# VHH binders against Extracellular exo-alpha-(1->5)-L-arabinofuranosidase ArbA (arbA), part 29

Target 1, 316 residues: Extracellular exo-alpha-(1->5)-L-arabinofuranosidase ArbA (arbA), of Cellvibrio japonicus (p95470)
Amino acid sequence: KQVDVHDPVMTREGDTWYLFSTGPGITIYSSKDRVNWRYSDRAFGTEPTWAKRVSPSFDGHLWAPDIYQHKGLFYLYYSVSAFGKNTSAIGVTVNKTLNPASPDYRWEDKGIVIESVPQRDLWNAIDPAIIADDHGQVWMSFGSFWGGLKLFKLNDDLTRPAEPQEWHSIAKLERSVLMDDSQAGSAQIEAPFILRKGDYYYLFASWGLCCRKGDSTYHLVVGRSKQVTGPYLDKTGRDMNQGGGSLLIKGNKRWVGLGHNSAYTWDGKDYLVLHAYEAADNYLQKLKILNLHWDGEGWPQVDEKELDSYISQRLK
Key: E = the ipSAE of ESMFold2; O = the ipSAE of OpenDDE; V2 = 0.75 times the mean of E and O plus 0.25 times the DockQ between their complexes.

## First folded at step 20 (VHH; framework vhh_sonelokimab_d1)

Design y1 (from x4 with D99E; at its last fold request DockQ between E and O 0.57; V2 from the best seeds 0.73)
Fold by OpenDDE, fold request of step 25:
Structure y1 (fold): chain B 316 residues (1-316), chain A 123 residues (1-123)
Amino acid sequence: as target 1 above (316 residues)
Amino acid sequence: DVQLVESGGGLVQPGGSLRLSCAASGFTFSYYVVGWFRQAPGKEREFIGAISGSGESIFYAVSVKGRFTISRDNSKNTLYLQMNSLRPEDTAVYYCAAEQYWGKHSWGDSDYWGQGTLVTVSS
C-alpha cells in the first residue's frame, strides 16, 4: 500500500525524513529513503480549543500543513476551516524535535496566526507556506479562492504578523466584484508555495479544483520574481496578480488532480512534492516526489513520467 | 453493498456510561479512516473523533476528550465509541462514518455513513 497523504510537506531531522499531511491532527510519517514511509505521530490528539469558534462545522481534518525549521525549532503551521467557507484560521505548533522517542518531543500549540472572517476578509486563511527572504525576514504566503493568494511578514517569533503589518497580494484569478463576499467565487487558485532558487523566488500555485476524484482539474502553475513580495511574472511576463501563471504540470489520464505542492532543495538537488489521484486506483490520492529541473531560462520543469516511477510504500 | 450500522444507543443518567458500536460491511474496513459524529435536535452535526485505518492515530473533539474513547477492531470490521461521564448535552443521534479519500472536502457524499443511533442523557 502507498502512503496516504494530501497536501504534503516534508523536512529532515538528522538522517530521517518527515512527511506531513492534511488529516485528523495532521498525520506525520517518517522515512530513511523518502520511499518507504512509516507512521510517526499526529501533531494533535485533540482539536485546537479555538477550532470550533473559528469554524463551527470543523470536521476534524486539519488542513494543508507547512513545516519550517527556525533556530533549532520546528514550526508546524496548519489550517482550520470548512469547505467553501472562509471561516478559517492558520495556527502554529512548535516542537524541539520531530522524533517521538525523544524526551524533548512535545508539540506546543501557539495558537492562531491569522483568522479570516466572512464579509470582513476577502481572503481565506488556509494553505500556509513559509519562506525566508535574502535578508532573513520570514514570510507567510497563504490563500485560496476569494481575493487570491496573500503574503505577509511574520514577527520574530513566527507566531503572528509582524508589527507594523506588511501585506501583499501575490496571485489572483478573475472574480466578480458583485459576488457575495462570503462566497469563494470563480477564482480557482490556492496553495501557494515559494521556493528561492538562483536569482528568483518561484511562486507555485494550484489552479482548478481538487477533491473531485476523476473530475478534479487541479494543476500547477508557476511565476517568478526577484523580490519575495513580487510581482511574480509568468513566462510571458504576465503578473500572477493579473491572472498570470505558467503551466508546470497538469497530469495525464493516469494521474489527475495533482497539485498543492511543496518544493525543496536537498543535497544540491531540487524536488517537487505533491499529491496526485491515480485513475487505476479509483483516483485515490498518492504521494509524488518528482525531480525538479531548470531550463536554460531558469524555469522549473518536471518529467510526468516520474508520476509512474515514484511509488511510495506505507510500512506497518 | 456498503453498510454502516450503529448500535448501543439508549437512555442513560448523567454521569453514566454507554458503548456504541458501528458494524461495517461491503468495503475494506481497514483501509478507511472511521469516525463518530453526533447531531442534536436543532443543531448542526458535530465531529466527535476519528481513528486511522490501522488504529495507530486517534483524534478527538475538545468536547469529548477525556470522556470518550474511540477504538476499532479490524478483524470484526467494527468501530467503537466508549462514552463515560455522560452529560445532558451529549444527547444526540450518533453517526459513524468512513472515509478513504483525503482532502479539504472530507466526510462528503462519497463517504459512507450509518443511519445513526440515539443517545439520551437525562435524569
Scores: ipSAE 0.868, ipTM 0.932, lowest interface PAE 0.6, mean pLDDT 96
Fold by ESMFold2, fold request of step 25:
Structure y1 (fold): chain B 316 residues (1-316), chain A 123 residues (1-123)
Amino acid sequence: as target 1 above (316 residues)
Amino acid sequence: DVQLVESGGGLVQPGGSLRLSCAASGFTFSYYVVGWFRQAPGKEREFIGAISGSGESIFYAVSVKGRFTISRDNSKNTLYLQMNSLRPEDTAVYYCAAEQYWGKHSWGDSDYWGQGTLVTVSS
């Protein structure tokens, strides 16, 4: 069996890698080698205390985690959303260790970071990803459909926006002005992730539709900027706020739909982490950890053949 | 065709116990997150809990944690709900549901639902 994940993010503690996935309570796996994975824990045994206030129809979904290590603590960001609305919020829970056998292992929820409200906001508060800039300021990117992807400064303890607040639009696709603000719309963009490499910040974004079995169109695009706040420009110089985005990788007949990536530098090498839907296996979502290469102009490249050569193993 | 069929409902005294089953067919059961919902008369449907495809990750609503236990048997394609310390407010029609892509189903995912089984808790 391969590891089935959605929205995978990873971090390391000591000799152990931890993988976080959308699933009941945010599913956590561990591995010594990033190939063989064992169930570890879930971050939530029950709903956050604020979930039903944000989403009265809360149906158990905690989505789209990101994991960030800062000053000896592990910050797990997660999303709560109402069906069919941008009634959503991103929360954060914190732990001193990821080892559930440790007496110090305890997820301590710190509440809501940001919240979107239909008619008030033309953005959707899900899909967080954390990036620190080269001056030590920590930012959160986020977004799904509506008015696209945003970036804002976090405060010093990483649990709220900084005051005074500073927000930037970093990518969006065209949305009909005739569309009611309460509707998600046709601007199929979500799941930002930013990686700093050399003099650039690289913004990865997921375009298309996930979660439709063989009808999934999900794929990844990239742009870059010298500033974490943008503008993020694709290979042709087009702004990602104006529909720019250079294709990084898309699905094929064997691996329809893929995306919601994270990206990391580990031991001097760069990796792209994502989920992909396998056609031959009932479109089950599979973990993929792919090598991220760089061309002579500094643009990321992925060898599509690695979708077939990286095979995770789910241990009992 | 996909089918989810609940069974085991009935009348139970407060403080009593009841075990519900949900039999699944027509899809690869172990690939799906499955869960329980309930709907009391005049109220909106309420999430009870969910269990991952492998059965290892289990998540409960606050209202039932400690009293209800969710389990699954993938060899029998069956989801279970063990309900203990039942209260009158647990009276509802109980539904099972399955979804493959836990996390973003609100964007057009195809969910499967059972027809429901009635649980009545009263003296």
Scores: ipSAE 0.693, ipTM 0.870, lowest interface PAE 1.6, mean pLDDT 90
ESMFold2, look of step 20: ipSAE 0.626; ipTM 0.853
ESMFold2 (binder alone), look of step 20: mean pLDDT 82; pTM 0.829
OpenDDE, look of step 20: ipSAE 0.488; ipTM 0.800
ESMFold2, look of step 23: ipSAE 0.606; ipTM 0.848
ESMFold2 (binder alone), look of step 23: mean pLDDT 82; pTM 0.831
OpenDDE, look of step 23: ipSAE 0.573; ipTM 0.832
ESMFold2, fold request of step 25: ipSAE 0.657, 0.267; ipTM 0.855, 0.653
ESMFold2 (binder alone), fold request of step 25: mean pLDDT 83, 83, 83; pTM 0.835, 0.841, 0.837
OpenDDE, fold request of step 25: ipSAE 0.730, 0.346; ipTM 0.880, 0.737

Design y2 (from x4 with K104R; at its last look DockQ between E and O 0.07; V2 from the best seeds 0.00; counts 0 for: pae E 16.1 > 2, placed apart)
Fold by ESMFold2, look of step 20:
Structure y2 (fold): chain B 316 residues (1-316), chain A 123 residues (1-123)
Amino acid sequence: as target 1 above (316 residues)
Amino acid sequence: DVQLVESGGGLVQPGGSLRLSCAASGFTFSYYVVGWFRQAPGKEREFIGAISGSGESIFYAVSVKGRFTISRDNSKNTLYLQMNSLRPEDTAVYYCAADQYWGRHSWGDSDYWGQGTLVTVSS
């Protein structure tokens, strides 16, 4: 049995790897080898106290986590959203350790970081991903559909936007001006993740529409910038705010779609973490951890055959 | 292993009522958003509504709000659709569906689908 995962992000504490997934209360798995995973805990035993105020349709599933380690603390960002609307918010909960057996293990929720409101905001406050720049400033990227992907400075304790606030648009796809602002629309872009490598920041994004049987269009694109704030340009020099984006990887017949990646440098090697839809298992989403290579011009490359060769195992 | 089986369809007069059931097995029912779609001949599949895993959040399409009621019983792994004040335009094959991710449901794809039950509203 593989690990069924949505929106996977990972971090390490000591010799133990921790994997965080969309699910009831944010599902947490642990592993010693990144292949064999066992259930660890949920970050929320019930739900954030504000969840149903923000999203009346909230069903206990917290979406699209990101995990960020900073000054000895673990920051877990999570999303609460409303069906069919951008009535959404990103929250953060903090822990001193990820080991549930430790007396210091305690998720302490810090509340809402940002909230989107239909008709007020042409963006959707979900899909957070954290990046620190070369000056030690920490930023949050986020977004799904609507007006695309945004980036803003976090404050010193990483729980709110900085003051004075600084916001940037980093990627978007065309959206009809005739579309009602309260609807998601057809600009199929979401799930930003930024990785610093060499002189560049690389913005990964998910394009397309998931959840098709054999016809999934969900795939990953990339652009880069020398500044964390952009502009992020693809291989042809097109701005991701103007529809640019170079294909990184798409699905195959066995793994018919993929996306919502994270990316990491561990022990001098680079990795791409994502979920992929398995055709032979009713298109359920499975964990993939793939090697990320770099060509002579500094663009990331992924060997598509690794979709077939990495197979996670869920321990009982 | 996964089964979603609809029942309760049939022929009913305008203004009448029907109750559809969808029995689920082979997955942890309470962790899934479940809901109803319908498809009339020659039309695209229409999303009717959905209910969260806990049953606390329910969405209805405007075309059926106030006439249809969605509920679930997690102890019986069953999703229900109570249809009242039926009209000829409600004639369709009704499908139940389940998905872990709420957003995908709104675009007409889900992890699991039933085979459908026919509802005909006619004199």
Scores: ipSAE 0.000, ipTM 0.145, lowest interface PAE 16.1, mean pLDDT 86
Fold by OpenDDE, look of step 20:
Structure y2 (fold): chain B 316 residues (1-316), chain A 123 residues (1-123)
Amino acid sequence: as target 1 above (316 residues)
Amino acid sequence: DVQLVESGGGLVQPGGSLRLSCAASGFTFSYYVVGWFRQAPGKEREFIGAISGSGESIFYAVSVKGRFTISRDNSKNTLYLQMNSLRPEDTAVYYCAADQYWGRHSWGDSDYWGQGTLVTVSS
């Protein structure tokens, strides 16, 4: 059995890899080889206390986590939201360790980092991703649809926006200005993730629609910038904030709806972590870890064949 | 035929206890995550909690944490909801649901739902 995850992010503690997924309480898996995974824990046994206030229809599913290590602590960011609405918030819970057997193992929810409100905010507070710039400043990128993807500076505790606040728009797709601000619109962009590599920051984003099984149109695009704040330009020089984005991977008839990626450098190698829907398995979402390569011009590349060759194993 | 049938509902006084059951048939119960929901008159359906196939993982809504306990008996294909310290605001039709996977974004895509059982908490 393969690991069925959405919006996977990954980190390592010692010799153990940990995988985090969208779902009730955020599912955590552990692995020694990034192929064989075992259920480890859930970050939450109970919904956040503020979840229903933010999203009255909250049904326990915490969305699109990101895991970030900082000063010996693990920061797990997550989203509370509902489909088609930007009544959302990103929260953060913190742990000293990811090993449930450790006496220090305890998730402490720090609450809301940011909250989006319909009609007030033309952005959606979901899909957090954390990146530190070359100066050690930590940023959060996030967003979906509406006005696109945003980036803001985090405070020293990584729990709130820094003051004074600094925000940047980093990617968007076309949206009618006449559309009701409460509506997501046609700008099918979400799930930012920034990787620092070489001389650039690389912004990965998912275009299209997810969570529609065989009708999912998710695919990954990328742009790069020498500054974390952008502008992120695609291979043609088009600004991602102006609709730019270079296709990285789209999938095929066997694997559709690829996206919501993370990207990592581990031990000198780069990896793309994402989910894909497997046609042969009724479009059940599966974990994919692909090797991330770079061409002569410094653009990321992946081999779609690895969608077939990488097969995760969920061990009981 | 796949069925989820809730039972155990009724009238109870505030502070009282009630145990609901959800009997499953027509599918491999142990392979599914199962959960409880409720819907009060004029309100939206509310998630209560869910339990993994093995029963080792349980997730609760804040509104019921400490008062309600979810359990399952895979040998009996039955999901349980022990409700203690009941309050008038717990009055609702209670539903059970079954979903094959945890890793979804919503219960809206759950595979199976019961017809519900009414719980009334009143003095």
Scores: ipSAE 0.756, ipTM 0.895, lowest interface PAE 0.8, mean pLDDT 95
ESMFold2 (binder alone), look of step 20: mean pLDDT 83; pTM 0.839

Design y3 (from x4 with D99E K104R; at its last look DockQ between E and O 0.71; V2 from the best seeds 0.00; counts 0 for: pae E 4.8 > 2)
Fold by ESMFold2, look of step 20:
Structure y3 (fold): chain B 316 residues (1-316), chain A 123 residues (1-123)
Amino acid sequence: as target 1 above (316 residues)
Amino acid sequence: DVQLVESGGGLVQPGGSLRLSCAASGFTFSYYVVGWFRQAPGKEREFIGAISGSGESIFYAVSVKGRFTISRDNSKNTLYLQMNSLRPEDTAVYYCAAEQYWGRHSWGDSDYWGQGTLVTVSS
């Protein structure tokens, strides 16, 4: 059986790869080879104590993790939210190691990083992704629907925005000015992820709708900037804050709902990590790790045939 | 076609125990995250906990921490809720639900829901 994941992110400790997924308590898998995976643990056995305050209709969903290693610690960011609402918050929990057999293994929740409130904020505090710039400053990108994708400086402890705060809009799609601010709206953009490659930062974003089985329209677009703060421009030079975005990969008849990617450079090679719903298997969500290639103009490409050739194996 | 049927509800004294079952049919049970919710009179529906398709990842609401245990038997297509140390505040209609997306969105119209079973905790 393949590995069932949603919103996958990965990191490595020693000879072991760790995969983090939306799921009960943020599900963690481990692997020695990125193909054969075992259940490892979950980050939360019980909901964050602040979850119901932030999202009164909280129903147990911890969404869209990101994992970041910094100065010997592992930072796991996660989202508390409710469908169709921006009553949301991104939290962070920290561990010294990802090995559950270690006496040092313990997730220590550091609480809320940022919180969105309907009518106060025209953004949704979910879908975190961490990127460090050329000066060692660490930033968080985030966002889903509403006013789109944002980027802000993290403080030295990586648990809160820096003071004084610095925030940037990095991508958004058109939203009706007449729509009530409490509604998600028609701007179907979310799940930013930034990869630094060569002279550029590449912003990946998911457009469309996930999570609709065969009706999912989710696909990935990309833009780039020489500055982590943007502006991120697509292949035609159009700003992603103004509807720009060049197609990277979309679904096909067999694999739908491609999105919410992460991207990594490992051992000199680049990879795109995402989930895809398999039509032939009841649209069950499957892990995909694809090679990320670069054309002569410096734009990323993936070979859609790899959707069929990468097959994960769930052990036990 | 698809069915989720809860059973095992009833009247129980404070401090007592009950075991609820949810029998599933019409879909591949092991591919779904399944969970329990409850709704007390005059209150909004409350998340109790969820368990992954394999049964390995289990997650609980704060309100039931240490008192309730969720389990599943994929060979029998059945989800269980063992409720111990019951309190009057646990009085509610209990629902099971199943979703394929591992909780990416709120449980709702695209998920499968049972009809509910009433649990009353009273002297």
Scores: ipSAE 0.570, ipTM 0.831, lowest interface PAE 2.2, mean pLDDT 89
Fold by OpenDDE, look of step 20:
Structure y3 (fold): chain B 316 residues (1-316), chain A 123 residues (1-123)
Amino acid sequence: as target 1 above (316 residues)
Amino acid sequence: DVQLVESGGGLVQPGGSLRLSCAASGFTFSYYVVGWFRQAPGKEREFIGAISGSGESIFYAVSVKGRFTISRDNSKNTLYLQMNSLRPEDTAVYYCAAEQYWGRHSWGDSDYWGQGTLVTVSS
């Protein structure tokens, strides 16, 4: 049995890898080899106390986590939202360790980082991703649809936007200005993730639609910038904030709806972590860890064949 | 035919206990995340909790945490809701739902719903 995750992110503590997934309470898996995974825990056993205030229809699913290590602590960011709405918020819970057997193991929810409000905000507070720039400043990218993907500075304790606030638009797709601001619109972009590599910051984004089984059209695009704030340009020099983006991976008939990736450098190797819907298994989302390579011009590449060769194992 | 059938509802006094069951048929129960919902008169349907296919992951709403317990028996294709310390505000029709996939989608999109069973908490 494969690991069925959605919106996977990963980190390592010691010799153990931890995988986080969208779902009730954020599911956590552990592995020693990034192939064989065991259920570890969930970050929440109960909905955040503020979840229903933000989203009255909250149904228990916490969305699109990101895990970030900072000063010996693990920061797990997550989203509370309703599908198709930007009545959303990104929260953060913090732990000293990811090992549930540790006496120090305790998730402490720090509450809302940002909240989007319909008609007020032309952005959606979901899909957080954390990146530190070369100066040690930590940023959060996030967003979906509406006005696209945003980036802002986090404060020192990584729980709120820094003051004074600094925001950047980093990617977007076309949207009619005449569309109701409460509507997501046609700008099918979400799930930013930034990787620092070489001379650039690489912004990965998911285009298309997720969560539609075989009708999912998710695929990954990428741009790069020498500055974390952008502009992120694709291979043709088009600004991602102007609809740019270079295709990284789209999938095939066997693996559709690929996206919502994370990217990491571990032990000198680069990896792309994402989910894909397996046609042969009624389009159940599966974990994929692909090798991330770079061409002669410094653009990321992946081998689609690895979608077939990487097979996670869910162990009991 | 796929079916979810709730049972066990009834009248109970405040502070009392009740155990609901949801019997599933017509699909591979163990492959589904299953959950409980309730709807009180004049109110929106409320998520109570859910349990993963394997039973390893259980998630509760704040309103019922510590009082309600969700469990499942895959060998019997049955979902349970043990309700303790019942309160008048727990009065509602209780529904079970099943969905195959764990992800960013609403329970409204769940594959299967039961017809509901009425729970009345009153002195």
Scores: ipSAE 0.599, ipTM 0.839, lowest interface PAE 1.1, mean pLDDT 94
ESMFold2 (binder alone), look of step 20: mean pLDDT 82; pTM 0.832
ESMFold2, look of step 22: ipSAE 0.228; ipTM 0.639
ESMFold2 (binder alone), look of step 22: mean pLDDT 82; pTM 0.829
OpenDDE, look of step 22: ipSAE 0.514; ipTM 0.811

Design y4 (from f4 with S31Y; at its last look DockQ between E and O 0.80; V2 from the best seeds 0.00; counts 0 for: pae E 4.1 > 2)
Fold by OpenDDE, look of step 20:
Structure y4 (fold): chain B 316 residues (1-316), chain A 123 residues (1-123)
Amino acid sequence: as target 1 above (316 residues)
Amino acid sequence: DVQLVESGGGLVQPGGSLRLSCAASGFTFSYYVVGWFRQAPGKEREFIGAISGSGESIFYAVSVKGRFTISRDNSKNTLYLQMNSLRPEDTAVYYCAAEQYWGYRSWGDSDYWGQGTLVTVSS
């Protein structure tokens, strides 16, 4: 049985890899080889106390985590939201360790980092991703639909926006200005993730629609910038904030709805971590870890064949 | 035919206990995440909690944590909701749901729903 994660992110503590997934309480898996995964824990046994205030229809699913290590602590960011609405918030919970057997193991929810409000904010507070720039400043990218993807400085303890606040728009797709601000619109962009590699920051984003089984149109695009704040340009020089984005991977008939990726450098190798819907299994989402390569011009590449060759194993 | 059937509802006094069951048929129960919801008169449906296919992962709403316990018996294709320390505000029709896609972001597209069982907490 494969691991059926959605919106996967990954980190390592010691010799153990940890995988985090969207779902009730954020599901956590552990592995020694990034192939065989065991259920480890969930970050929450109970919904955040503020979840229903932010999203009255909250149904237990915490969305799109990101895990970030900073000064010996693990910061797990997550989203509370509802489909089609930007009544959302990104929260953060912090732990000293990811090993549930450790006496130090305890998730401490620090609360809301940012909250989007319909009609006020033309952005959606979901899909957090953390990146540190070359100066050690930590940033959060996030967003979906509406005005696109945003980036802001985090404060020193990584729990709130820095003051004074600094925000950047880093990617967007076309949206009618006449559309009701409360509506997501047709700008099908979400799930930013930034990887620092070589001379550039690479912004990965998911275009299309997720969570629609065989009708999912998710696929990954990428742009790059020498500055974390952008502008992120695709291979043709088009600004991602102007609708740009170069296709990285789209999938095939066997694997559809690929996206919501993370990207990592581990031990000198680069990896793309994402989910894909397996047609042969009623489009159940599966974990995919692909090797990330770079062409002669420094653009990322993946081998689509690895969608078939990488097969995660869910162990008891 | 796929079916979820809730049972065990009834009238109970405040502070009392009740155990609900949700019997599944027509599908591989163990492959599904299953959960409980409730809807009080004039209110929206409220998520109560969910349990993974294997039973390893359980998640609760704040409103019921410490009072309600979710469990499942895959050999019986049955989901349970043990409700203790019941309160008048727990009065509602209780529903069970099943979805195959744990982590698919929402229950809105749940594969299966039961017809519900009424729980009335009143002195």
Scores: ipSAE 0.735, ipTM 0.884, lowest interface PAE 0.9, mean pLDDT 94
Fold by ESMFold2, look of step 20:
Structure y4 (fold): chain B 316 residues (1-316), chain A 123 residues (1-123)
Amino acid sequence: as target 1 above (316 residues)
Amino acid sequence: DVQLVESGGGLVQPGGSLRLSCAASGFTFSYYVVGWFRQAPGKEREFIGAISGSGESIFYAVSVKGRFTISRDNSKNTLYLQMNSLRPEDTAVYYCAAEQYWGYRSWGDSDYWGQGTLVTVSS
């Protein structure tokens, strides 16, 4: 059977690839070839101690991980939230290695990075993704619904916002002025991911609704900027803070609801990693690792027929 | 028809033990993450813990770690909760729930719930 994941991110240590997924404790899989996957571990055996304070209805799922290697350490960012609310926080846990057989393998939770509060904040503190700029400054993008996607500088140890703080809005969709600030609203945008390629930073964002099996409308858009802070412009020059976004992929009859991607350059080739709901298999979400191609003007392209070509295998 | 049926609830003294079962039918049990929740009168529903479809990965709430053990038997389509060192504050209706093993962001509309079994811890 295939590997079903949600919000997949991945990294490599030595000869082994590691895949991280939303789920109880953040589920981790490993592979030698990015096709055949074996269960590895969970990052948490119990909830973060602050989870119930942030989300009283916390149900064991840690959401939307990102994994970042920095100076010999692995930083796993994760989200605590509840559906339809921005009572949320992004946390970080750190490990020296991803190999569970190593005596150095131990996830050490460093606590909350940022927290959103209904009515106070017009943003939702979930969906982290880490990017370093040309000067070595590390940034976190994040966001889901409300006032959209934000980017802020991380401090030197990558566990908190830098001081003095520097925050930027990088993408948002129009939100009805009549909506109460406590409601997620109609601005269906989330899950930023930034890839550096050539002279540009490319911001990928998910539009639509995830997580509804066959009713999922999720699809991916892209914009780019020469500065990590933006503005991110689509192919027509429209700012993603003003509703811009060029379609990257929306799926096909067999594979629907594509979104929440990560993107990587491995061995000189570029890849898009995401989940897709398989219509023929009761809309269960499946891991997809697709080639990112580039046109003559430097815009990414994905051949949706490749959704049928990548088929993962879950090993026992 | 999807069905989750809890059993094994009852009256037990403080310090005692009780084993709950949740019998599943109508879906491929091994593909689902299954877990336990409880709700005491006047309180919000509380997550207890969950176990992956294969049974290889188990996650516990801090409030029960070390006292409760979750297990499953995929050949019998059954989820278990072994509760030891029971306290009066463990008194609640206990529910099992299932979501597809593949990790939805929450126990939303794609999951299934049992009707609950009452556990009372009192002298």
Scores: ipSAE 0.363, ipTM 0.714, lowest interface PAE 4.1, mean pLDDT 88
ESMFold2 (binder alone), look of step 20: mean pLDDT 82; pTM 0.831

